VHH binders against FERM and PDZ domain-containing protein 2 (FRMPD2). Designs and how they scored, part 3

Target 1, 301 residues: FERM and PDZ domain-containing protein 2 (FRMPD2), of Homo sapiens (Human) (q68dx3r342to642)
Amino acid sequence: RDLCVVLLNGQHLEVKCDVESTVGAVFNAVTSFANLEELTYFGLAYMKSKEFFFLDSETRLCKIAPEGWREQPQKTSMNTFTLFLRIKFFVSHYGLLQHSLTRHQFYLQLRKDILEERLYCNEEILLQLGVLALQAEFGNYPKEQVESKPYFHVEDYIPASLIERMTALRVQVEVSEMHRLSSALWGEDAELKFLRVTQQLPEYGVLVHQVFSEKRRPEEEMALGICAKGVIVYEVKNNSRIAMLRFQWRETGKISTYQKKFTITSSVTGKKHTFVTDSAKTSKYLLDLCSAQHGFNAQMG

## First folded at step 8 (VHH; from p3 with Y113H)

Design q3
Fold by ESMFold2 at other seeds, look of step 9:
Structure q3 (fold): chain B 301 residues (1-301), chain A 124 residues (1-124)
Amino acid sequence: as target 1 above (301 residues)
Amino acid sequence: EVQLLESGGGLVQPGGSLRLSCAASGFTFSSYGMSWVRQAPGKGPEWVSGIDTSGGSTYYARSVKGRFTISRDNSKNTLYLQMNSLRAEDTAVYYCARGGSETYYINPGYFDHRGQGTLVTVSS
């Protein structure tokens, strides 16, 4: 049997495994291939509805595989089974990361999350981050270039929504001018500045999952952002999210699940905040994710 | 006054069995879902199992699923936990609590109406 693991550099790794293989076995193979040593921050995830769901290491692959994967002992035709190597736990400062390869993985994921619009920030910061990614790859502005001549594809550095809003031509010109005026940075130095900027964002390290209001208005989509510091409640409109409430762990008494319901009980007010998920499995996942993030927060402190 | 009284704890060898009971009084027992919660030495509280008002739905933490069985007898106002195949890591004080929902406690003072607990020790 085989499955595909997508690495943060975009590489698709085909992993051979037997029927009894666990997520942990695949994780060890993949991280060994990538020469990663600081493994605590990483996990394997599957994608459902454009959201990543992390897997426990003891989970058997056959429990999560697409239909027919277990019954296919030969590679003649198969249902695609794809997992993703992702960062689950985000340090508060990149200086806590001991190895440059680990910091590079943080950079790669944060860059991808910005481009794919999982991590939002304002237009000025998006342009700044695009320039820092250019510097990481190309170094300084090419001094033998014509000012408006494209030397990069805007979609590789700037999210599609901003390109649509500003136009590709304006983005090209603005990013080029900012690059030309930037200080001399290359490679890891530019990546570290990228990390410095992103770690200050309100959504840095926030794992966002769709939920719904308990009220009887299905057009009132919401989301939960779960991170080392606590939980953020978003209202979602027109595929845009607005933070409505924030709960630090110290302000939280307990988190409960019942079937599809997920409830946060404030220790400050005693109020209960209930959300509806698509399944009992999702509610349980969110509770476990909160537990994991709360535990990680204690380790950093 | 709401009272929950746990019993049935004790010393048992690994692989053994125990049955915990929780006698409820001072409220309409059949109107509440119920849970078992445990706290091991040096650890925070851990939800173990939950049951709805009728006993029709039961829920278990991963660490105990397949080994523990929660049940209730509404005519006797009693909650039960049958614990089989006990392991050393099951050693804890076990509490019953009102509310059947799976719960992660950040603040351990948020146990609703828990009793004083019954100690289970699993040791060879």
Scores: ipSAE 0.618, ipTM 0.823, lowest interface PAE 0.8, mean pLDDT 87
Fold by ESMFold2, look of step 9:
Structure q3 (fold): chain B 301 residues (1-301), chain A 124 residues (1-124)
Amino acid sequence: as target 1 above (301 residues)
Amino acid sequence: EVQLLESGGGLVQPGGSLRLSCAASGFTFSSYGMSWVRQAPGKGPEWVSGIDTSGGSTYYARSVKGRFTISRDNSKNTLYLQMNSLRAEDTAVYYCARGGSETYYINPGYFDHRGQGTLVTVSS
């Protein structure tokens, strides 16, 4: 049987496996192919409703595969099985990463998350990050370039929402001018500066999942951001999120789940904060994700 | 006054079985979901299993699923934990607690057990 694993560089890797293979077996094959050595930050995830859900290594592929994947071993049916190699655990500073290839993976994911608007920041920073990505790929501004003519596709470096607000032409001109005026910086050095900028962002390393308030109208959306530092509660309006509450691990007594409910109990106030998820499976996942992120934070010291 | 009295602990060899009981008083037992929580020496509390008010739904930590069975008898106000295929890692003091919810304890002192617990020692 075949499944597709999407790597952070955009490569689609076809992996041959048995029906009884585990997620861990696929993970080991994929990370070996990519020559990754610092594996503890990475995991395999599936996508549901534009959100990534990480899988446990012992999970059998047959338990998560789409219908039809197991039934035609000589031909991949229309039910494509796709997983994503993603970073699950984000270090506080890129200097903690021992290998340049690991830092490159962090760069690739953060760039993708900026472009796909999973990680938000203001317009000035979005333009700066676009220029840094250009420098990582091109280095110096092309000397033969005419200012009004493009040498890059704006959509590869700047999120669509900013392009819509500024227009593609203005984005092209501003990014090109900023690139022209930038110091000669390329490759890994530009990627490190990209990492330095992104690790300062409020949503750096935050894994965001949709939830609903127990006390609010069902049509009103909220989100939980789970990261190494704790949990962030967002109110979601107009396709935008605003942090309303933050729970650092030291301020949290316990986290509980029951059916579709996810509850955070403050150790400071004793107050319970309950959220509703789309399923018991999602509530359990969020509890497990909190456990994993809390454990990662303790390991980092 | 809410009281929970755990019993049935003891010394067991690996692979053995043991049945824990929890006698409840001071509240309407049938109105509450219930859990077993264990704490190994030097470790924080770990949720083991939960059960709803009627006993119709049961839940287990991954480390014990398939080996442990939670049950209740509302007519006797008693919660049970049948532990089979015991391992050294199951050695702990076992507590019963109100609430059937699966729980991850972050603050080591934030554990809402009621009694002294019952010690289970699995040793070869």
Scores: ipSAE 0.589, ipTM 0.819, lowest interface PAE 0.7, mean pLDDT 87

## First folded at step 9 (VHH)

Design r4 (from q3 with G50A)
Fold by ESMFold2 at other seeds, look of step 10:
Order: C-alpha cells, then sequence, then structure tokens
Structure r4 (fold): chain B 301 residues (1-301), chain A 124 residues (1-124)
C-alpha cells in the first residue's frame, strides 16, 4: 500500500507499507530518508478541517486511512492517504538544537507557518522575516539589480494578507530596499536570525485547535493554543483570534475531559474553565497534547 | 468518607512482575472511572493508567503501554494494576485515584487519593 508524506521542504514522499504498518514505521522511514537525527521534536500528523492532529507511533495506518486504501494494490480510484511531517515540540531557544539540519527544519516550518498565516506577527516583523528568507537563499542584495526589475516573487516571502494591504509593488520596493541595506548574511546565519526573531513571537510553538464556549451559546467560536508553556484561550471573530486567558502549567491543577467537554482547573483560583469540542476523541486528543507539552516543558527545565 | 487502600508493592528485580490492588470504600465504586498515579522520589506525579466505570475501556501512559494492565472488580470494590517487565524507572509510590481516563494531573494536590500508596522498588 501507498501513502504520501509531505516534508517541510515541500517534497512529497511516496511510502510503501503493509496493511499492518504503524505510524512509527512510516516515521522512521521518512526521517531516515530526510537524514534527520534529532527526532524527538517531530511527529506525523493528519489534517482535519485545516488543523494538524499528531499520531501516536503505535497507531496502525489502517485505522486512520481513508476508505479504499486497504484494498490496494488494486487502485481502482484516486484515493489518497496523506500525512505530514511536522514539528510537535518547539524549543525555547534554537541553540538547544544540536544539528544544523534540525534547525533548518524549524526554519522551514516557521517560514511556512508565517506565509500561510498560521503564525501571526505585525507588518514590520513580516517584512523583516521576508528579507531574512531572501538572505538565506540568495545572500547579499544583487549588485546588478535595476530597482524597477524584481529579483524575487513577493508571494514566496510575504503573506498574502500583507501583500493585499500594501500592494505587491510596494512590498517589492520595501523588501528590496531593506535587503539592500542589510548586513551580509547567507544560508544558515540568516536562518538562525529568522529563528531568533520568530522564537520571540507570542504564538511561537503554539498548536491551535477550535473549541466552543460552554457558558455562552455553542455557536460562538473559540480556540485553544497548546504549547510548552501552557494553554492559551482565544476568542475567534472575523477570521482573527484574540488571547483572552493564559494558563501556565504551574498555575494549572488538572486537565479533565468528559465526552465532548475539556476542562482546565486553575491551581491558583480553583476555578474550572470548560470548553466544548466536536467529539470525545478530540477532547481526549487535546488532553493528551497537554500532557505531552507539559512533559516537554519539564525536560527543557 | 472516601477511603482508598493500596497494596501489593515491594522489591522486585528488573524484568519481574507485581500486581497492585486498591480497596475502595465510602463511595459507589462502580460509578467512577479509576486511575493509577505514581510518584518517584523528588519528582512530580505521573499518570499511569485509567479504566472506565465498567472496565470496557482502558488507557495507558506511553511509558507503561504493553507492560501494565489495569482492571477492576466492581463486586469487590477493588482496582488492580498488573505490572510486567518492570524497569528501574518504574520505581515509585503508586496511588489509586478517582477520576480515571478523563483527567491529567499537574499539581499533586489535585489528585484524589486517600491512602499512603504502595511502594514499588525495581532494583537488582
Amino acid sequence: as target 1 above (301 residues)
Amino acid sequence: EVQLLESGGGLVQPGGSLRLSCAASGFTFSSYGMSWVRQAPGKGPEWVSAIDTSGGSTYYARSVKGRFTISRDNSKNTLYLQMNSLRAEDTAVYYCARGGSETYYINPGYFDHRGQGTLVTVSS
């Protein structure tokens, strides 16, 4: 049987596996192919409703595959089984990553998350990050450049929403000027500066999932951000999320679920904060994700 | 008056087995999911395993999955943990607690246990 794994460099890797193959077997094959050595930060995820859900190593592929996948090798239709190699655990400082290839993977995912507007920051920082990505790929501003002739496509470096607000022409000019005036950086040095900037962002390393309010009408959309530091509660309006509450792990007594409900109990106030998810499986997943992120935070000290 | 009494701990060699028991009283045992939580010296509590009210669903931490088996006997108000292939890392005081598969404890003051626990020591 066949499945596709999307790598952070954009490569789509076809992986052949048996009916009894596990997520762990695929993960090992993919990370070996990519020559990755620091594996503990990575996982395989599937995408549901624009959200990534990480899979346990022991999970059998047949339990998560789309209908028809088990009938391979007949391949009578265009049924596709796609997983994503993603970073699950984000270090607080890139210096904790021992290998350059690992830092490169962090750079690739953070760049993609910026461009796809999964990780938000202000306009000034977006422009700065675009210039750093240019420097990572091309180094110094090209000396033969005529200012009216672009040497890069703005869409590859700046998110669409900013291009829409500023216009492509103005973005081109401003990024080019910033690149021209920048100090000499190339390759890994530019990527490290990119990492340094992004690790300071409030939503760095935050895994965001849709939930709904128990105390308000169920139609009101909210989100939970789960990260190494704790849990962030967002209100979602007009395609925008606003942080309303933050729970550090040391301020949290317990996390519990009941059917579709997910509850955080504060150890400081004793108050319970309850949210509704789309299923009992999602509630359990979020609880497990909190456990994993809390454990990761303890290992970092 | 809720009471939970853990027993069955002791000294065992790596690779060995132990069976823990938790006798429950003072509440309707069959109405609660149950869990095992452990605490190694100098460390915070770690959720180990959980079981629903009927015993139909069981859950395990990654560190013990495949080695430990949780079970319950609602007629005797008793929770069990069968521990196989024990490792030095399993050395801890083991507690049973109400609030089974539905709860992850972060602050030790929030897990509901009423006994002193039972010490499991894994060493050569």
Scores: ipSAE 0.251, ipTM 0.678, lowest interface PAE 2.5, mean pLDDT 84
Fold by ESMFold2, look of step 10:
Structure r4 (fold): chain B 301 residues (1-301), chain A 124 residues (1-124)
Amino acid sequence: as target 1 above (301 residues)
Amino acid sequence: EVQLLESGGGLVQPGGSLRLSCAASGFTFSSYGMSWVRQAPGKGPEWVSAIDTSGGSTYYARSVKGRFTISRDNSKNTLYLQMNSLRAEDTAVYYCARGGSETYYINPGYFDHRGQGTLVTVSS
């Protein structure tokens, strides 16, 4: 049997496995292929409704595989079962990462999340990050530049929503001018500055999942952001999220689930905050994710 | 007045078995999910197991899965925990609590129990 694992550099890796194989076996094969040494930050995830859900290493692939993967391996192995190598745990400072390849993986995921508008920031920062990514790939502004000849595709560096607001031509001109005026940066040095900027963003390292309000009719769309520092509650309108509440771990007494419900109990107020998920499995997942992130935070302290 | 009374603890050798009971009164037992939580000496509270209102769904901490079985008898207002293949690491005071679902405790003051608990000691 075959499954596809999407790497952060965009490679699609075909992994041969049997029906009894575990997620852990696939993870080991993939990380070995990618020459990763600092494995504790990474996990394998599946995508559901544009959200990533991390898998436990003990999970057997047959438990999560799409219909027919077990019985008809030769006919529909590729494109049917896809997993993603993703960063699950984000360090507070990139200097804590010991290998340059690990820092490169953080850069790749953060860049992709910016471009796909999964990680939000303002226009000025988006332009700055685009220039840093351009510098990582091309270095300094080309010395023999012909003014009428663009040297990069805007869509590779700037999110589509900003291109729409500014127009592609204005983005190209402004990014080019910012690149021309920038200090000399190349490769890893530009990537490190990219990491420095992104690690200061409010949503850095935040794993966002859709939930719904228990107390409103109709149930208003919300989201939970789960990260090393705690939980963020978002209200979602028109594909835009606004942070409404933040719970640091020390401000949290307990987290509990009941069927589709996920509840945070504040240790400072005693108040319960309850959210509705799409299933008991999702509620359990969010609780486990909180536990993992809280444990990671203790190690980072 | 809500009351939960744990019983069935004691001293047992490694590999042995015990069955804990929790007698509930002062509320409609069948309307609540229930859970077991334990606290070892000098450690924070640890969620052990949970059961829904009817007993149709059961949940277990990784450390006890396959060894412990939670059950309930709504006609007797009683929650049970069958503990098999006991290990020294299972030594703790065991409490029952209303809630029924998994709980992750961050602040130990939020360990929700109503009785004194029942002590289980696993020692050779």
Scores: ipSAE 0.275, ipTM 0.709, lowest interface PAE 2.0, mean pLDDT 84

Design r6 (from q3 with N107D P108E)
Fold by ESMFold2 at other seeds, look of step 10:
Structure r6 (fold): chain B 301 residues (1-301), chain A 124 residues (1-124)
Amino acid sequence: as target 1 above (301 residues)
Amino acid sequence: EVQLLESGGGLVQPGGSLRLSCAASGFTFSSYGMSWVRQAPGKGPEWVSGIDTSGGSTYYARSVKGRFTISRDNSKNTLYLQMNSLRAEDTAVYYCARGGSETYYIDEGYFDHRGQGTLVTVSS
């Protein structure tokens, strides 16, 4: 059977596997192909409703494959099986990463998450990050540039929502001016500055998942952000999320799940904060993700 | 006063079996979901298994699924854990707790066990 794995550089790998193969086997094959050595930060995920869900290494592929994949080895549009190589655990500083290839993977994911609006930041920072990505790929502003002709496609560097608000023309001009005025950077040096900027963002390393309020009718849309530092509770309106509550691990007594409900118990107040998810599977996943992130945080210090 | 009395632990070889019991008193047992939680030496508490009020739904940690079976007898106010295919990593003190919810304990003080637990040791 054939499975497609999307790498962080955008490459699509076709992986041949038995129907009884596990996620771990695919992960090992993919990371070996990519020459990754620092594997503990990475995982394989599937995408559901624009959210990534990481898979356990022992999970058999047939349990998560689309309908018909097991019985139909030939590809069809209905039976395309796609997984994603993603970073699950984000270090607090890129200097903790031992290999330049690992730092490059962090850069690639953070850049893509900015462009695809999974990681939000203000307009000024979005433009700055776009210029840094341009410098990483092309270096200095071209000396022979005719200012009326673009040398890059804005959609490759700036998120669509900002392009819509500023117009493509204004974005092109602003990014070009910032690139012209920027210091000479190339390749890894520009990527490291990109990482320095993004690791300071409030949502750096935050894995965001949709939930709903238990207390209101109809249930209002919310989100949980799970990261190395703890859990962030967001209210969501008009595709915008606003942090309402934050629970550092030291402020959290326990996390519980039962059916579709996910509950955080504060160790400071003793209060329980309950959210509704779309399924018992999602509630369980969020609890396991909290456990993993809490464990990662303890290892970092 | 809520009381939970665990029993049935002991020393067993890898691959062996044990059956744990938890005698409940001081509350309406049939009105509560129940869990087993274990704590290995030097480690934090780890939720093992849960069961709803009637016994109709059972839940297991990934590490024990397929090997352990939780059950209850509401007429005897007793919770059970059948442990098969035991491994060295199952060595721990086992506690029963009210609440069937799977729980991750961040502050160990938030595991408020009522009994002394029952020690299970798996070694050859």
Scores: ipSAE 0.646, ipTM 0.840, lowest interface PAE 0.9, mean pLDDT 88
Fold by ESMFold2 at other seeds, fold request of step 13:
Structure r6 (fold): chain B 301 residues (1-301), chain A 124 residues (1-124)
Amino acid sequence: as target 1 above (301 residues)
Amino acid sequence: EVQLLESGGGLVQPGGSLRLSCAASGFTFSSYGMSWVRQAPGKGPEWVSGIDTSGGSTYYARSVKGRFTISRDNSKNTLYLQMNSLRAEDTAVYYCARGGSETYYIDEGYFDHRGQGTLVTVSS
């Protein structure tokens, strides 16, 4: 049997495995292929509704595969089994990462998350990050460039929402001018600057999941951001999220789940904050993710 | 006053079995879901298993699922935990608690156990 694992560099890796294979076996094969040695930050995830859900190492592939995958191998089947190699645990500073290849993976994911609008920041920072990505790939501004001929596609460096707000022409001109005026960074040096900028963002390393309000106004869309530092509660309106509450782990007494309910108890106020998820499985996942992120915070990978 | 009295702990070899009991008093036992929570020396509380008011739905931490069975007898106001295939990492003081919700404790003070617990030691 075949499954596809999408790597952070964009490569689609076909992995052959048995029906009895586990997520851990696939993870080991994929990370070995990618020559990754600092494995504790990474995991395999599936995507549901534009959200990534990390899988436990012991989970058998047959439990999560599309229907039909278990019975017969099918090379031409249209029901593809796809997993993603993603970073689950984000270090507070890239200097904690011992290998340049690991730092490169952090760069790749953060760049992708910015472009796909999972990680938000203001227009000025988005343009700065686009220029840093250009410098990582091209180095200095091309001296013999004709001003009217672009040397890059704006959508490869700047998120679509900013392109719509500024127009593609304005983005092209502004990014080109910033690139022309920038210091001579190239390759890893530009990637490290990219990491320095992104690790300062409020949503750096935050894993966001949809939830709903329990109180007074049921069906109100909210989101939980779970990260090494704690939990962020967002209100969601018009595809935009606003942080309403933040719970550092030291401000949190306990987290509980029952069926579709997820409850945070503050150790500062003693108050309980309850949210509704789409399933008991999702509530359990969020509790486990909180446990994992809290443990990472104590250990720092 | 709510009282929970845990019993049935002891020393057992790996692969062995024990059955824990929790006698409840001072509240209407059948109106509450119940849980088992364990705490190894030097570690924080860890939720192990939960059960609804009737015993119709049971829940387990991944580390014990398939090995442990929670049950209750509402006529005797008693909660049980059957522990099979015990491992060294199961060594802990076991407490029962009101509430069937799976819980992750960050501040140990938010585990308000009412009893002294019962010690389970798994060693050769």
Scores: ipSAE 0.650, ipTM 0.844, lowest interface PAE 0.8, mean pLDDT 88
Fold by ESMFold2, fold request of step 13:
Structure r6 (fold): chain B 301 residues (1-301), chain A 124 residues (1-124)
Amino acid sequence: as target 1 above (301 residues)
Amino acid sequence: EVQLLESGGGLVQPGGSLRLSCAASGFTFSSYGMSWVRQAPGKGPEWVSGIDTSGGSTYYARSVKGRFTISRDNSKNTLYLQMNSLRAEDTAVYYCARGGSETYYIDEGYFDHRGQGTLVTVSS
């Protein structure tokens, strides 16, 4: 049977596996192929409703595969079984990463998350990060080709929403001028600056998942951001999210799930905050994600 | 007033089995979902398994699923945990607790155990 794993560099790996193979077996094969040595930050995830869900290593592939994958004697290009190699645990400073290849993976994911608008920041920072990505790829401004044609596609460096607000032409001009005026940075040095900037963002390392309010109004859209520092509660309106509450781990007594409900008990106020998810499976996933992120935070301390 | 008395722990070889019991008193046992929670040496509480009021729904931590079975007898006010295929990492003090919800304890003070627990030791 065939499984596609999407790497952060954009490569699609075809992985041959038994129908009884585990996620861990695939993870080991993929990370070995990619020459990754610092494996503790990474995991395999599937995508559901534009959200990534990380898988445990002992999970059997047949439990998560699309219908018919086990009984699919010849592969088709439609409805393929696709997993993603993603970073699950984000270090507070890139200097904690021992290998340049690991830092490159962090750069690739953060760049992709910004372009796909999974990680938000203001217009000035978006332009700065676009220029840093250009420097990582091109180095210095290419003086021989400036006026004859654009040397980059704006969509590869700047999120679509900013391009829409500024226009593609204005983005091209602004980013090109900023690139022209930038000091000589290239390759890894530009990527490290990119990491330095993104590490300061409020949503750096935050894994965001949709939930709904139990207590205020039916079907009110919210989101939980789960990260090394704790849990962030967002209200979601008009495709944007606004942080309403933050629970650092030391401010949290316990987290419980029952059926579709996910409850945080504050150790500061004693109050319970309950959210509704789409399934009992999602509620358990969020609890497990909190446990994993809390454990990672203790190891970084 | 509320009392939970855990028993059935002991020393067992890896791969062995034990059956834990929890005798409940001082409350209406059939009105509460119940859980087993364990605490290994030097570690915080870890939720192991939960059961609803009737025993119709059971829940397990991934670390024990397929090896442990929770059950209850409401006529005897007793909660049980059958532990099979025991491993060294199952070594812990086991407590029963009111409430069937899967729980992750960040602050140990939020685990309200009412008994002394029962020690399970898995070693060669």
Scores: ipSAE 0.601, ipTM 0.815, lowest interface PAE 0.9, mean pLDDT 88
Fold by ESMFold2 at other seeds, fold request of step 13:
Structure r6 (fold): chain B 301 residues (1-301), chain A 124 residues (1-124)
Amino acid sequence: as target 1 above (301 residues)
Amino acid sequence: EVQLLESGGGLVQPGGSLRLSCAASGFTFSSYGMSWVRQAPGKGPEWVSGIDTSGGSTYYARSVKGRFTISRDNSKNTLYLQMNSLRAEDTAVYYCARGGSETYYIDEGYFDHRGQGTLVTVSS
């Protein structure tokens, strides 16, 4: 039996496994193929409704596979089973990463998350990050370039929403001008600057998941951002999220789940904050994610 | 006055079994979900298992699932925890608590136990 693992460089890796293989076995095969040595930051995830959900190492693949994956001997692949190699734990400073390949993976995921609008940042920073990605791939501004002729596709460097607001032509002109005026960075040096900029963002390392408010009829859409530092509560309107509350771990007494409910108890106010998820499974996942992120934060120092 | 009295702890070898009891009084036991929470020496409280009011739904921490079984007898106001295949890491003081919700304790002061607990020691 086959499953597809999408790597951060965009490569789709076909992994052979038997029906009793675990997520951990696939993770080990994939990370070995990618020559990754600093494995503690990574995990395998599946995608549901544009959100990534990380899997436990001991989980059997047959428990999470699409219907029919187990019953059809390999001859034609009609139901694709796809997992994603993703970073689950984000270090506070890229200098904590010992290998350049690990820093490159952080760069790749952060770049992709910016382009796919999983990370918020303002227009100025989006343009800056686009130029840094361009420098990482191609170096300095082309010396013999005809300025009105594009040398890059804007969609590969700038999120679609910004292209719509500015127009593709204006984005092309502004990115080109910023590239011309930029310092001499190429390859890893540009990627490190990209990491330096992104690690300062409010949403750096934040894993965002949809939830709903109990307090309104019908339940209003919200989101929880879970990261090494704590939990962020977002209000979501018009496909946009705004942070409303922040709970650092030291400001948090406990986190509880019951059925579809997820409750955080503040140690500062004593108040309970309850959110509704789509299932008991999702509520349990969010509690486990908080536990994992809290543990990572304590070990990072 | 709410009272919870844990019992049944003791010394057992790895791989052994033990059954804990929690006698409840001072409240309508059948109206509350219940949990077991353990605390190893020098560590924070860890939620172990929970059960709804009727005993129809049971929940377990990953570390004990498949080895521990929570149950209740509402006619006797008693909560139970059957522990099988015990390991050294199960060594802790075990408390029962009102509330069946799975809980991650970040501030250790947010575990409000009402009894003295019962010590389980797993040692070769």
Scores: ipSAE 0.648, ipTM 0.840, lowest interface PAE 0.8, mean pLDDT 88

